# VH-VL binders against b7kms5, part 16

Target 1, 80 residues: b7kms5
Amino acid sequence: DTFETVRNTIRIESEVDESLRQLCHEERITKETWLEAAYLYLCEKPEELAQVIQLAQERLSQRKAIADYKRAKTMQERFL

## First folded at step 1 (VH-VL)

Design oa10 (framework fv_oberotatug)
Fold by ESMFold2-Fast, scan of step 1:
Structure oa10 (fold): chain C 80 residues (1-80), chain A 125 residues (1-125), chain B 107 residues (1-107)
Amino acid sequence: as target 1 above (80 residues)
Amino acid sequence: EVQLVESGGGLVKPGGSLRLSCAASGFTFSNAWMSWVRQAPGKGLEWVGRIKSKTDGGTTDYAAPVQGRFTISRDDSKNTLYLQMNSLKTEDTAVYYCTTYDSFGVSEPYYFDYWGQGTLVTVSS
Amino acid sequence: DVQMTQSPSSLSASVGDRVTITCRASQSISSYLSWYQQRPGKAPNLLIYAASSLQSGVPSRFSGSGSGTDFTLTISTLQPEDFATYYCQQSYSTPWTFGQGTKVEIK
């Protein structure tokens, strides 16, 4: 093909995905191009990039906490 | 409680076929990446292959020794993982374990969170 | 493929001992290493992921360290239930590969 791209498969919270999908449909863009544009925009805005990174860290911490809780229940049966 | 129960193991002759099943419960199976890991009698662990969740593309990857002979599939409506083994060889004799990686949105590092009890496959004449 | 080599292949120890097991990767794998315990006749259990992160519910006597090519699993004070075989596993690149195992036996 004309452009060299990579295919990414990522898991997004379902409510966020629905909202993003609706936005992309209304604006006639794709999730791929929105992601590229958002990243490129933020790379030129250091203060805004820092805010986004903090939000990402918070969201990751939430997901890890849920995962750790689920794993703890299984490990307790085996070790405790 | 996460639980994985393998079944379908048994005695089969070289060149034969066998299908293993893994029944999963206690987690959202449709979101999990699933793998098969085997262990020959008295030997170490060997990864066989994996299948990603359908939302993550549903793609499969295999270790070289089984590529072209084994097929991994899943049925999310039944919370079941499958391993179709064709053209079996004596060196395929092993306990086969079903394993999970439930990323919960965390891509890496990849590791095997939970394991089933295993099912024995013996390939001999 | 990334080859994983453990040292020693087996060791004899007594309850209360400090046990150290080493794992070497044939190339740098950053911190993409996990440790598993397999008790006789049982399935493996995850002990440590990301080289040094203790899996929830696993006793604190287990610890992992290292990065790149050299990794260590330490059991600070061996308990009767710790007599088992231990495996390291790299998740840096497919195919995922395990070390050959280290059997911790009673003296």
Scores: ipSAE 0.000, ipTM 0.610, lowest interface PAE 15.0, mean pLDDT 85

Design oa11 (framework fv_oberotatug)
Fold by ESMFold2-Fast, scan of step 1:
Structure oa11 (fold): chain C 80 residues (1-80), chain A 124 residues (1-124), chain B 107 residues (1-107)
Amino acid sequence: as target 1 above (80 residues)
Amino acid sequence: EVQLVESGGGLVKPGGSLRLSCAASGFTFSNAWMSWVRQAPGKGLEWVGRIKSKTDGGTTDYAAPVQGRFTISRDDSKNTLYLQMNSLKTEDTAVYYCTTAPDYVFGSYEIDYWGQGTLVTVSS
Amino acid sequence: DVQMTQSPSSLSASVGDRVTITCRASQSISSYLSWYQQRPGKAPNLLIYAASSLQSGVPSRFSGSGSGTDFTLTISTLQPEDFATYYCQQSYSTPWTFGQGTKVEIK
């Protein structure tokens, strides 16, 4: 009641979600509070924040490559 | 070869309605996020709105000038994108382009395919 | 909304010239910036995505740079087919917004 909150929908890799759910269950916390705590912690740690951003950029690049591959594969099906 | 072919453009009176269609081929349409971009004669490009794939929720987003008047929909069984335009104004006169849209689920942030466009003229 | 401003609005150049176009965002958009070329009477086509990545099939004379709020498109050696209008676009947040365009004309 001391906090104003917003609702968001976030899509993450299935394996990562499963691991995060297990962590939250074992530690008795929620995904919402974990996300808030992780972000707040990283904002106080510029070097760690930079590392996380680098990992995020790498994961984003991988997803883009997969999307590009799927589009190319669909086009190639026209020649099969 | 990816192709996006628009149709349905034409002359319509202010306050009227018009529905544009876009026939897609050469890619898996059902997995793609799609959008509409317009260009008034002699002017620049203006994004109209987008629709996500059904697996990603099938939600739509619109630019403020068209919100409440235009509706974007898709028919994956026909590989077709639609733009329903209601309460048309003279300011809606433009070439309308069917495009693929940035897909945040796959980390794509660009418009990589464009149709050739269809002209909509709103005039009395 | 994120506003995109291009400079210049138009320029005159000769074949063989080096052409530079600048795009400025009203707030930081990281590297979520694309450049498009539109030849007269034709649909736009993608040149550069993610601020600096060249789209497959696009000639290497085109290059992009920048991050945050300031971005540049460079054409190292202008060719006859490059006389066109160029647009930047941010895809950082909806609504997606384009710059007003830069027309590259024959001097």
Scores: ipSAE 0.000, ipTM 0.606, lowest interface PAE 15.1, mean pLDDT 85

Design oa2 (framework fv_oberotatug)
Fold by ESMFold2-Fast, scan of step 1:
Structure oa2 (fold): chain C 80 residues (1-80), chain A 125 residues (1-125), chain B 107 residues (1-107)
Amino acid sequence: as target 1 above (80 residues)
Amino acid sequence: EVQLVESGGGLVKPGGSLRLSCAASGFTFSNAWMSWVRQAPGKGLEWVGRIKSKTDGGTTDYAAPVQGRFTISRDDSKNTLYLQMNSLKTEDTAVYYCTTEGYYDFLSGYSFDYWGQGTLVTVSS
Amino acid sequence: DVQMTQSPSSLSASVGDRVTITCRASQSISSYLSWYQQRPGKAPNLLIYAASSLQSGVPSRFSGSGSGTDFTLTISTLQPEDFATYYCQQSYSTPWTFGQGTKVEIK
């Protein structure tokens, strides 16, 4: 009653998802509350927040590179 | 080299039917997701619908203006894509392009990476 | 449906000019955006996918940027073959939708 929520669909790496699921199970919390808590905590720590943002930028760049590779491979296989 | 060649366009009266074909060569057609995109004279591009490869489910999706009137199908043995157009309206007058949908990851989506030269469909009384 | 709006609808430019065109989505589409070029009397061809990735065979003078709702296509040094109409397209959700087009005309 005190919270207004939104539903978001996200796709993350399988290994990260499995690790997070285990953490949530062991600590008896949900992925939703972990995400909220992590963000709120990091907002109080600007140097640590900057490090997390840098990691996120690196992971995004890696995904784009993998997508480019898969695209090139798919085009080669389709255009035989 | 990849080639997509549309055929079957022409003049048809409102309420009539027409079937377009797209002959594909230079790639493994059976693995490709295919779309139809149209362009009314002097106007912009409008997506009509798509068909996925059978390996990826073989499903079709349509834009609202053509839902229930148009049907997309494919014959992988002939490397041919079809657009069956029924109950044609004057606003369906356009050049119809056959195009391939290029795959990207879940973050990047799909793009129309190869296009045919188009075939003109004119619907008039 | 996601509406795509381009600006400007047309522009006049000379060979050697830097040309910038913009595309706005009615809602956030992340990086699910492609840019196409259509020469007069020809079929469209893909220039940019995933907002910023250059399609193979496309000259490096073309570049794309942006995410969410605001996107830009830049031609760093306009060539004679670049006088054409340019379209953006979102692939975030069906139906796939295009912008109305930006016509790049000779000055």
Scores: ipSAE 0.000, ipTM 0.632, lowest interface PAE 14.4, mean pLDDT 86

Design oa3 (framework fv_oberotatug)
Fold by ESMFold2-Fast, scan of step 1:
Structure oa3 (fold): chain C 80 residues (1-80), chain A 125 residues (1-125), chain B 107 residues (1-107)
Amino acid sequence: as target 1 above (80 residues)
Amino acid sequence: EVQLVESGGGLVKPGGSLRLSCAASGFTFSNAWMSWVRQAPGKGLEWVGRIKSKTDGGTTDYAAPVQGRFTISRDDSKNTLYLQMNSLKTEDTAVYYCTTDRGYSYGFLDYFDYWGQGTLVTVSS
Amino acid sequence: DVQMTQSPSSLSASVGDRVTITCRASQSISSYLSWYQQRPGKAPNLLIYAASSLQSGVPSRFSGSGSGTDFTLTISTLQPEDFATYYCQQSYSTPWTFGQGTKVEIK
């Protein structure tokens, strides 16, 4: 089969999802095909790929800090 | 095989409260997004709300008619989904179905692939 | 909210017939549409998702097509177990909304 696919569940920022959804709607494409195209495009541009990886590392660090904060706050609120 | 079994339906007066349960088996419940869908007697289907898996944030979303009155929760240790219904109105009379809510990272392919048999909630004086 | 309208609301058919049911969205929903079957006294069953993808275990006589605002469910050769009510559902925008249903009755 030319397009064997795998199923992934990802958590992304709400504003990013809304923006990507609008783009996909206007251009008549899916998030899956946009993600595949973006990755393939970046693989042909090593300098741009490096910048994207750096941004991803920064966002991951920020998301981890936010998740830790929210977890602590939720635990405190449950036991108030 | 995937099985979803609803319980807790019955007769309630307007303004009353009722809690529905949905016992899940045959799949990894903790990884599944779950929804409640209702159907008034002789009418069509109406989505009530959903809850994401805890790994995906465990957040809930509700249809406008039930927002602020209904609460969806889950107990992954018991493989059970709940619907707490408060301030019930006569228009809430319906068969309530629990369902698995399939979502993919590619596209908005949220659809309801497995359904329970439903439990009837009747709100009347 | 995205409003879903089905046509017809009911139809009469015989075993062996080709049956076509249409669904129209009040705004473009791309291909984010599912079809469900509900037999009398039973819970709904998923038939098709993403407008044209057949759910595992569903007979190949069921097919879906369309994109944007106009969608079609086709049953190529109606069987006795296919007399049921069919619903479309958009998964483009929350709240998820269903069409009013199309009842397929025995002629």
Scores: ipSAE 0.000, ipTM 0.613, lowest interface PAE 14.9, mean pLDDT 85

Design oa4 (framework fv_oberotatug)
Fold by ESMFold2-Fast, scan of step 1:
Structure oa4 (fold): chain C 80 residues (1-80), chain A 125 residues (1-125), chain B 107 residues (1-107)
Amino acid sequence: as target 1 above (80 residues)
Amino acid sequence: EVQLVESGGGLVKPGGSLRLSCAASGFTFSNAWMSWVRQAPGKGLEWVGRIKSKTDGGTTDYAAPVQGRFTISRDDSKNTLYLQMNSLKTEDTAVYYCTTGIYGSGSYLEAFDIWGQGTLVTVSS
Amino acid sequence: DVQMTQSPSSLSASVGDRVTITCRASQSISSYLSWYQQRPGKAPNLLIYAASSLQSGVPSRFSGSGSGTDFTLTISTLQPEDFATYYCQQSYSTPWTFGQGTKVEIK
């Protein structure tokens, strides 16, 4: 039988997506199965999982700061 | 195109007063939040204070060393920012820059992307 | 107030070298950090905002990284025009505070 799956839509950086797509093409796997495997692997590696979470927190923080900066810039320019 | 030009610096005695001006051009000054940043000779940068646009309340904020002695104001009809400095101390000797930043909600988003060339204020007997 | 400390205070490097400057905040400032370049006798210029975003017009040899309390500015291949003092600045909470500066001397 087959596993039950859910459909998720996520947005990631273009450069990261291109690199991941190239890796999946070379290794003949899908982005979906790579994501599942990566998560399952890290769940068995607490130290590495903690490092990945830190990187994720950094990336989220950076995106928020950049978005806020650009939003403020756009607000100012609206009246130019 | 986009420019900030400071003026009004000079030699003043301790306890004296001085008023600096900053002429803005090439952008919509009335929408901009404006700051003063100073640099003592051979030292690093120190934020002095800011003034918000009138649309955002026109309020001012100051660093502790200048609170109560310095006043920031603006004249949008003349595209000019001012810094009134009273009760000057030798520690106020510095090049004073006017600058404009980008502000978002929460007071944690300020990058100073436009700077004037600075004007020297020397406080000495 | 949030205190910003840079290291080193000064360094000498040759054209073509990779230069790394570090900035440390006394408390977490998330990614609300900017880097500035100040050439002798000139006003500061914004290089990087939001810890890692390159300002328009700034050469790609400049890059920033870090979050929280520890931040790094890297110049991948030092050029003669990079002779300058570099400052970090936090924009997480007022008053805005700058590091003491790092002087890069090119020999």
Scores: ipSAE 0.011, ipTM 0.699, lowest interface PAE 9.0, mean pLDDT 86

Design oa5 (framework fv_oberotatug)
Fold by ESMFold2-Fast, scan of step 1:
Structure oa5 (fold): chain C 80 residues (1-80), chain A 128 residues (1-128), chain B 107 residues (1-107)
Amino acid sequence: as target 1 above (80 residues)
Amino acid sequence: EVQLVESGGGLVKPGGSLRLSCAASGFTFSNAWMSWVRQAPGKGLEWVGRIKSKTDGGTTDYAAPVQGRFTISRDDSKNTLYLQMNSLKTEDTAVYYCTTDLGEYQLLFSYYYGMDVWGQGTLVTVSS
Amino acid sequence: DVQMTQSPSSLSASVGDRVTITCRASQSISSYLSWYQQRPGKAPNLLIYAASSLQSGVPSRFSGSGSGTDFTLTISTLQPEDFATYYCQQSYSTPWTFGQGTKVEIK
C-alpha cells in the first residue's frame, strides 16, 4: 500500500449510514474510499463545495437546536 | 400570576451605559431560558439575545448589532434577569422587553422554541 | 442569519373578513416558526408556535400553516380586537429573527 491511513470514528444519522452502506455494497466500494472521493471531487468544485458546507451548517444547527430542546424539556419536566 | 416586569430604562447619552432589570414571578424562573427583544419607535421587533438556565450551561447568545457591547446575566436567587448595555448608540433607542419560553411541549410536538411570556417593556432613549 | 419577509406590509379589512398573512424564510427553518400579535401600545402576545400549534387561550379563528420556507397565518373571521400588527419569528438558529410586521387596519 503506498498511502498512509488514519482511523477515524464518526457519528452519523442511522438512516444516512444505512443508505451509504447499501450504496457501497452495490457499487463494490468502501465507505473510506467513497468519503475520500467525495471530498476530493468537491475540493475542485468551489460552488458545489460551498453548497455542501451550507447543508452541513444547516444540519449542525438543527442538531444543536434538538439538543437545546431536549435539555429545556428535561428542565421543565423536572421543576415545573 | 405569571409575570415579567422590566425596569431601569431612561435617557442616556451616546457612549453611556445603562442596566435593565426584569423581575419574574409566578413560575420557576431558575428553569427558564430568557430573552431580551427590543422595538425602536414605530419599527418592528428585534431579538437582542438570550441566556439559558444554569443547569443547561448558562450560556448566552447575542444579535450582531449588540455583540461585545451588551451582556445578559441572571440572578436566580432574586428571580431577576439583567441586560447590561455599554457603549450605547442612538440606534439602540427602543422599548426593551424581557421574554421567556413556557410553551406547551406535547407528545406529538417536537423540537420547538418560542417566546411565551412578555413583560410590559421599558423605554431606553439614547440621545444627546 | 435567517431573514424573514412578511407579505403584505399592511392590509385593510372589515370585521367578519378572512385575513391571510404570509411569511417567507431565506432558508429552510423546518417548523421553527412562531406568530405574534401586537396591539398598539402593548407588548406582543404569542398566537402560534411550531408553525401550526395554537397557544393556550388564543381564539380558534387563528390558525397557522406551512413548513420549510413558506408560512401562513389565517384569521378566519376578523373581530374588532384583531386590528393589530402581526409578526412571524424563526427559532431555527440564532440569532432569532422577526419579519418586518404586517399591520391589519380597519377598512
Scores: ipSAE 0.000, ipTM 0.592, lowest interface PAE 18.7, mean pLDDT 83

Design oa6 (framework fv_oberotatug)
Fold by ESMFold2-Fast, scan of step 1:
Structure oa6 (fold): chain C 80 residues (1-80), chain A 124 residues (1-124), chain B 107 residues (1-107)
Amino acid sequence: as target 1 above (80 residues)
Amino acid sequence: EVQLVESGGGLVKPGGSLRLSCAASGFTFSNAWMSWVRQAPGKGLEWVGRIKSKTDGGTTDYAAPVQGRFTISRDDSKNTLYLQMNSLKTEDTAVYYCTTVYDILTGSEWFDPWGQGTLVTVSS
Amino acid sequence: DVQMTQSPSSLSASVGDRVTITCRASQSISSYLSWYQQRPGKAPNLLIYAASSLQSGVPSRFSGSGSGTDFTLTISTLQPEDFATYYCQQSYSTPWTFGQGTKVEIK
């Protein structure tokens, strides 16, 4: 037993994923270690953490609108 | 047009087993995350567990009271969700609802629509 | 686990009344809270998600508010079809947990 880890599959916007993948390739790091480092760094900076949370809430609102649209399409038997 | 129909409920003795089915129609079942939620007679709602779509890893997650006793599975070719219930206890007596899950990220899920439920009674 | 407590457990109201139901979380859940309606003998249906977002097809007389630990569901002008039991649910941390329910009964 050294590090206990969990396996996660998360879905993010494709343009964001491509940008992050490019960064990771250039810096020779993994998405997993970048995510860990980013979170740990932000936890030490409450003002910046609050700004990131605000952006996350805005992106969540956009996804909720898309989910509502998909539900309507499902009811019409044309989509999900 | 979305329909979820549960079946397989009934009377079972403590220590017994039962398998519930949920037949889905009116949407692309293979892309949906699915959940089981139960309700004991006259009581509130209790989440049982969830299964992700195969595209999202097909993983399952369970509430502590059922972990190790219940198993959720799916058959996308039949648009059917299953709940295998083993080592049943009187506390498992409830109406079991099948529901689809919508989420934005792993840490946030809500349930809609719901099936009409199937009653499981565990009694000696 | 995050515990959800609703208040009141039941209330009596008349058609046309303004009804408010509260839900408290044992710890902060940000805005990850949903409200469900269950009519007698029926399955639940989703009314509100993410504390304040009205589900498609749900009448505008329903509204949700709150963040952190304290949340409210408001029915601005109670209709006959609104006599039902209402449940809150946190979607912040697994396992997902529901409040005990609030029954809205005819006076």
Scores: ipSAE 0.000, ipTM 0.600, lowest interface PAE 15.5, mean pLDDT 84

Design oa7 (framework fv_oberotatug)
Fold by ESMFold2-Fast, scan of step 1:
Structure oa7 (fold): chain C 80 residues (1-80), chain A 125 residues (1-125), chain B 107 residues (1-107)
Amino acid sequence: as target 1 above (80 residues)
Amino acid sequence: EVQLVESGGGLVKPGGSLRLSCAASGFTFSNAWMSWVRQAPGKGLEWVGRIKSKTDGGTTDYAAPVQGRFTISRDDSKNTLYLQMNSLKTEDTAVYYCTTDSPFGELYDYYMDVWGQGTLVTVSS
Amino acid sequence: DVQMTQSPSSLSASVGDRVTITCRASQSISSYLSWYQQRPGKAPNLLIYAASSLQSGVPSRFSGSGSGTDFTLTISTLQPEDFATYYCQQSYSTPWTFGQGTKVEIK
């Protein structure tokens, strides 16, 4: 075989996963091949790749902010 | 309110067994990796073990002193973490804390951000 | 296992002092280091994660630095509530290990 593969698991927002699963079903592709294709396509498009990275950073920041807010409430009670 | 509440501590004789519970609220427990950390009277912190989220395999890791004697488990439907302690020794006497090990699993940096108040386990004859 | 050693084991300080605590790992742990504060009779509280990231809700007088094997926790202007024991902890590889602790006592 010309390709070596790795098995991994990823955790994504449930609404995004539902949308992606529907897309894969309608187009007759798998989630793994969609991920490979999306990454390979973006690697050929530096400006679009940068936009995706910006979106990813924003989404990560938002998820961390929600977690930090919940933790901060507990920490503030201990320091204030 | 984000909190963890331990229960089940008490006095037990050497060779005995005890089960600790940790009730979680205010966050998505099912997504979190959880740890148990203990502290012997007047001593420092010692990591006991952890359990990953079920989506990350639900596997457990233990510190050598407790390997084979302690078992960590979780019930996501009840937002509860457990520590089953068997073949207890006097050196297991400590306050046991449950703590989040990674609130979002492997997606984020590992750190113990939420801690319970602790529950005392005394192993004495 | 990765061994964590703190220095000093204890120190005496006054309110308003700058306090520095160091932590050394027996091997490189990149930036997988957290600092915790434990006030007498209380559970530990996370202060710093990823060596230098201040936990939300923690006062800005606390700061962390370092990478690899040598790490530092600094309290720029000690407050009465800061008299406590401080622990570093590596999360580079299991088992997670803590330093022995540094007790900050009133002078």
Scores: ipSAE 0.000, ipTM 0.645, lowest interface PAE 13.2, mean pLDDT 86

Design oa8 (framework fv_oberotatug)
Fold by ESMFold2-Fast, scan of step 1:
Structure oa8 (fold): chain C 80 residues (1-80), chain A 125 residues (1-125), chain B 107 residues (1-107)
Amino acid sequence: as target 1 above (80 residues)
Amino acid sequence: EVQLVESGGGLVKPGGSLRLSCAASGFTFSNAWMSWVRQAPGKGLEWVGRIKSKTDGGTTDYAAPVQGRFTISRDDSKNTLYLQMNSLKTEDTAVYYCTAEYSSSLFGYDAFDIWGQGTLVTVSS
Amino acid sequence: DVQMTQSPSSLSASVGDRVTITCRASQSISSYLSWYQQRPGKAPNLLIYAASSLQSGVPSRFSGSGSGTDFTLTISTLQPEDFATYYCQQSYSTPWTFGQGTKVEIK
């Protein structure tokens, strides 16, 4: 109960955020404590951590593809 | 490491032709929009033209001074960008840089974040 | 074409100085402006993109500001390696155009 925290702003997909909010509300916990607990738990499970990292890499690739598409669309509109 | 290496520069007579190559490594070349930027001795930077990724249409755009004389192309299988220069003029004398707009974040960039070392093209009689 | 004009064309400064370079566009380019550093005999290096975003690996003493037509690059505490020529570039409309450059020289 005496600990220092940092404030982070993270952007996640709306559907995932809604699901997480519902879980936290039902279990009477916060997003912050869930994220801390999830990370700490996975650090004790190397094989599960590896699976989560692979999923994260795939989601990052998807977001990059969307960003690349938006960049191309913006340039097309600028030159019209 | 992320790298662009130009080659093919040299001395050419006015009216001559020259082909520059740019070898890319360390990034996904096929996703990058590529440009050529030149710099005349003691002068500033001048954009020559660009080629979009094939996913984005693979189209080319050129600055007015080179339109109709220069052609930009790419070979994604070899990670190589080309600049074919025809009907060269003395005012084309410059160091030619290969540049990439590589998306290095979740948000697209409208900047040249990767540059080659440059190759000198001298057009003189 | 969008014309980019830098001020000054050259300046003399000492290590430790605060250096300010300005760039003006002939029409509004929103935030589609980048700043580059070119050391003698070297290729340009990206410092700032989207007017104010610091490129990864670039020292925090560099900062950019502005939008529309007026932009500024600031070096808060000039270091020996910062004696170079600086260029602004718009990517709002083709052809992409650069400012004429600002040479930062040793006083």
Scores: ipSAE 0.000, ipTM 0.588, lowest interface PAE 17.1, mean pLDDT 84

Design oa9 (framework fv_oberotatug)
Fold by ESMFold2-Fast, scan of step 1:
Order: sequence, then structure tokens, then C-alpha cells
Structure oa9 (fold): chain C 80 residues (1-80), chain A 124 residues (1-124), chain B 107 residues (1-107)
Amino acid sequence: as target 1 above (80 residues)
Amino acid sequence: EVQLVESGGGLVKPGGSLRLSCAASGFTFSNAWMSWVRQAPGKGLEWVGRIKSKTDGGTTDYAAPVQGRFTISRDDSKNTLYLQMNSLKTEDTAVYYCTTDYGDFLGPEYFDLWGQGTLVTVSS
Amino acid sequence: DVQMTQSPSSLSASVGDRVTITCRASQSISSYLSWYQQRPGKAPNLLIYAASSLQSGVPSRFSGSGSGTDFTLTISTLQPEDFATYYCQQSYSTPWTFGQGTKVEIK
């Protein structure tokens, strides 16, 4: 059996990262292994997975709105 | 205005070294993730590497062709990004662009601001 | 590495045409794809991010679609300033990789 890994860059909210980092420190695990475990656990729990996906969709929608606002502001600054 | 200006390109012999600079203005450089992207004459775009903001760990990542030869660094007090290029090869000949690597709360990463580029020619 | 392949490598078109460019990833990249435009002698410009989100200031004639492995960039009514090379880029897995480019030339 092999553990072939990929390296990804992910961006999460600072407050979420701080909370997750504290949890990982207290439980003596890494953010990488927590992410893997959380996904594997949720894949076996369809109702819980659906709730997580819904929250993710809501958070993505909020981030897109913020990003669109930031880009409009940057374009305005660029064009005077 | 928001802009990136590269400098330091030029002609260098194989095995030589060169340091590129990218001067940022008009935005909070210290919060930005930065990347270098290159383009060989008449060819497509190739990502070279990136550096995260110090708040996000200040870590660097590199594409395989430059790993161990190139080093990315930043000086937030001068709003400047650097690319130190060592052991240069003819295949490193390219226009080098610095870019902002958008990292604000988005999983998908993209390059929203680009400099004009600086040409590096590696030849005998 | 995730390999990005664009089709076609080049095309000839006239002002007013609908142009479609496709990009295929060697593995699923969800919606982690961006499109860039590069005019001759200029730096690239971001057109679309997250597969379908239009960058602020980019004309509405540009649109992106797709998820997983297959993506398209559409220019609904080609304008003179749109004759350029277009690149897709995945940001799902490092190293970030670009397609080889699609050159849109005047017919």
C-alpha cells in the first residue's frame, strides 16, 4: 500500500485557521491529517456530508461577493 | 495606481547568476502572496514559484525545473519581491513576470495583477 | 503534474464571430481554473477565475464554463481587440500549470 501525496495551497479565514491550529496542537495531530480524516469520515455520513456541502456553498457565495467587491474597487483605483 | 515593475533582467552566461526585483505600489504588499511566471520567446506561460505573506508563514514553493537553483524572497519594508537565479541554463531564457497571487479567502488561486516583465537571456 | 491541454492551438476568426476555446485537465480540478488573455508584446490579463467568474472590468462577451476536467472560454461577439493568445491555468494542485495557449488570429 502506498501513501502518494499531493501538495496543495489552500486559503481559509484567519479565525478558522487559528481555531484549527489550536485544536491540532492540543490533540497532537496535523492540519493535513485532520483534513483527510474529516473528509473520510463525512464520505460515510451522507446526511452530515450534505450539511457540510451546504455550508461550503454558502461560504463560497460570500467569498465570491467579497472578491467581486474587492476587484471592482481595485479597478476603480486603477482607472482613477 | 496599482502596479508591479520588474527590473534586473539582462544577458548572462550559462552557469551565471542574476537577481530580479519587482517593485510593488498602490496596494498593501505585505498582505499579498506573490508569484513569478516566465515565458520563453514564442512559447507559453510557465509558473516559476511563489512566496506567501509573512502572516501566512512566508513559505516558498517552486516548479521542478528551478528547484534548488532559484530562491524567492521579499522585503515588505521596501514593497519589493526578489528572484535570485543561480546556475542559469539556456532554457531559463524568458521574460519574467511578477504577479499577485490572489489568496484572500479563495480556494482557487489566480494571478490578478501582472508586471510588464523583464527579459533574461542566457547565452554564451 | 496536472497537464492542461487547449484546443484548438490556433484559430482564424472575423469580427462578430462567436469563438469557443476548450481546455482539458489530465485529472479532475473541480472549478480551480482561470483564463488569461495576452495581446502581442503585452503582459497577460486575467479574464475569468474559478472557472466561470468574470474579472471586474472584463467585457460581458467573455464567459467561462465547465468543471472537473473539461472547460470552455466563449467570446460571444469577437471584437478587434480580442485578437490575442488565450491561456487556461489550473490551481488545484502544485505546480500550477498553464495550457499551451490558443492564438486567435484575424481571418
Scores: ipSAE 0.000, ipTM 0.624, lowest interface PAE 14.1, mean pLDDT 85

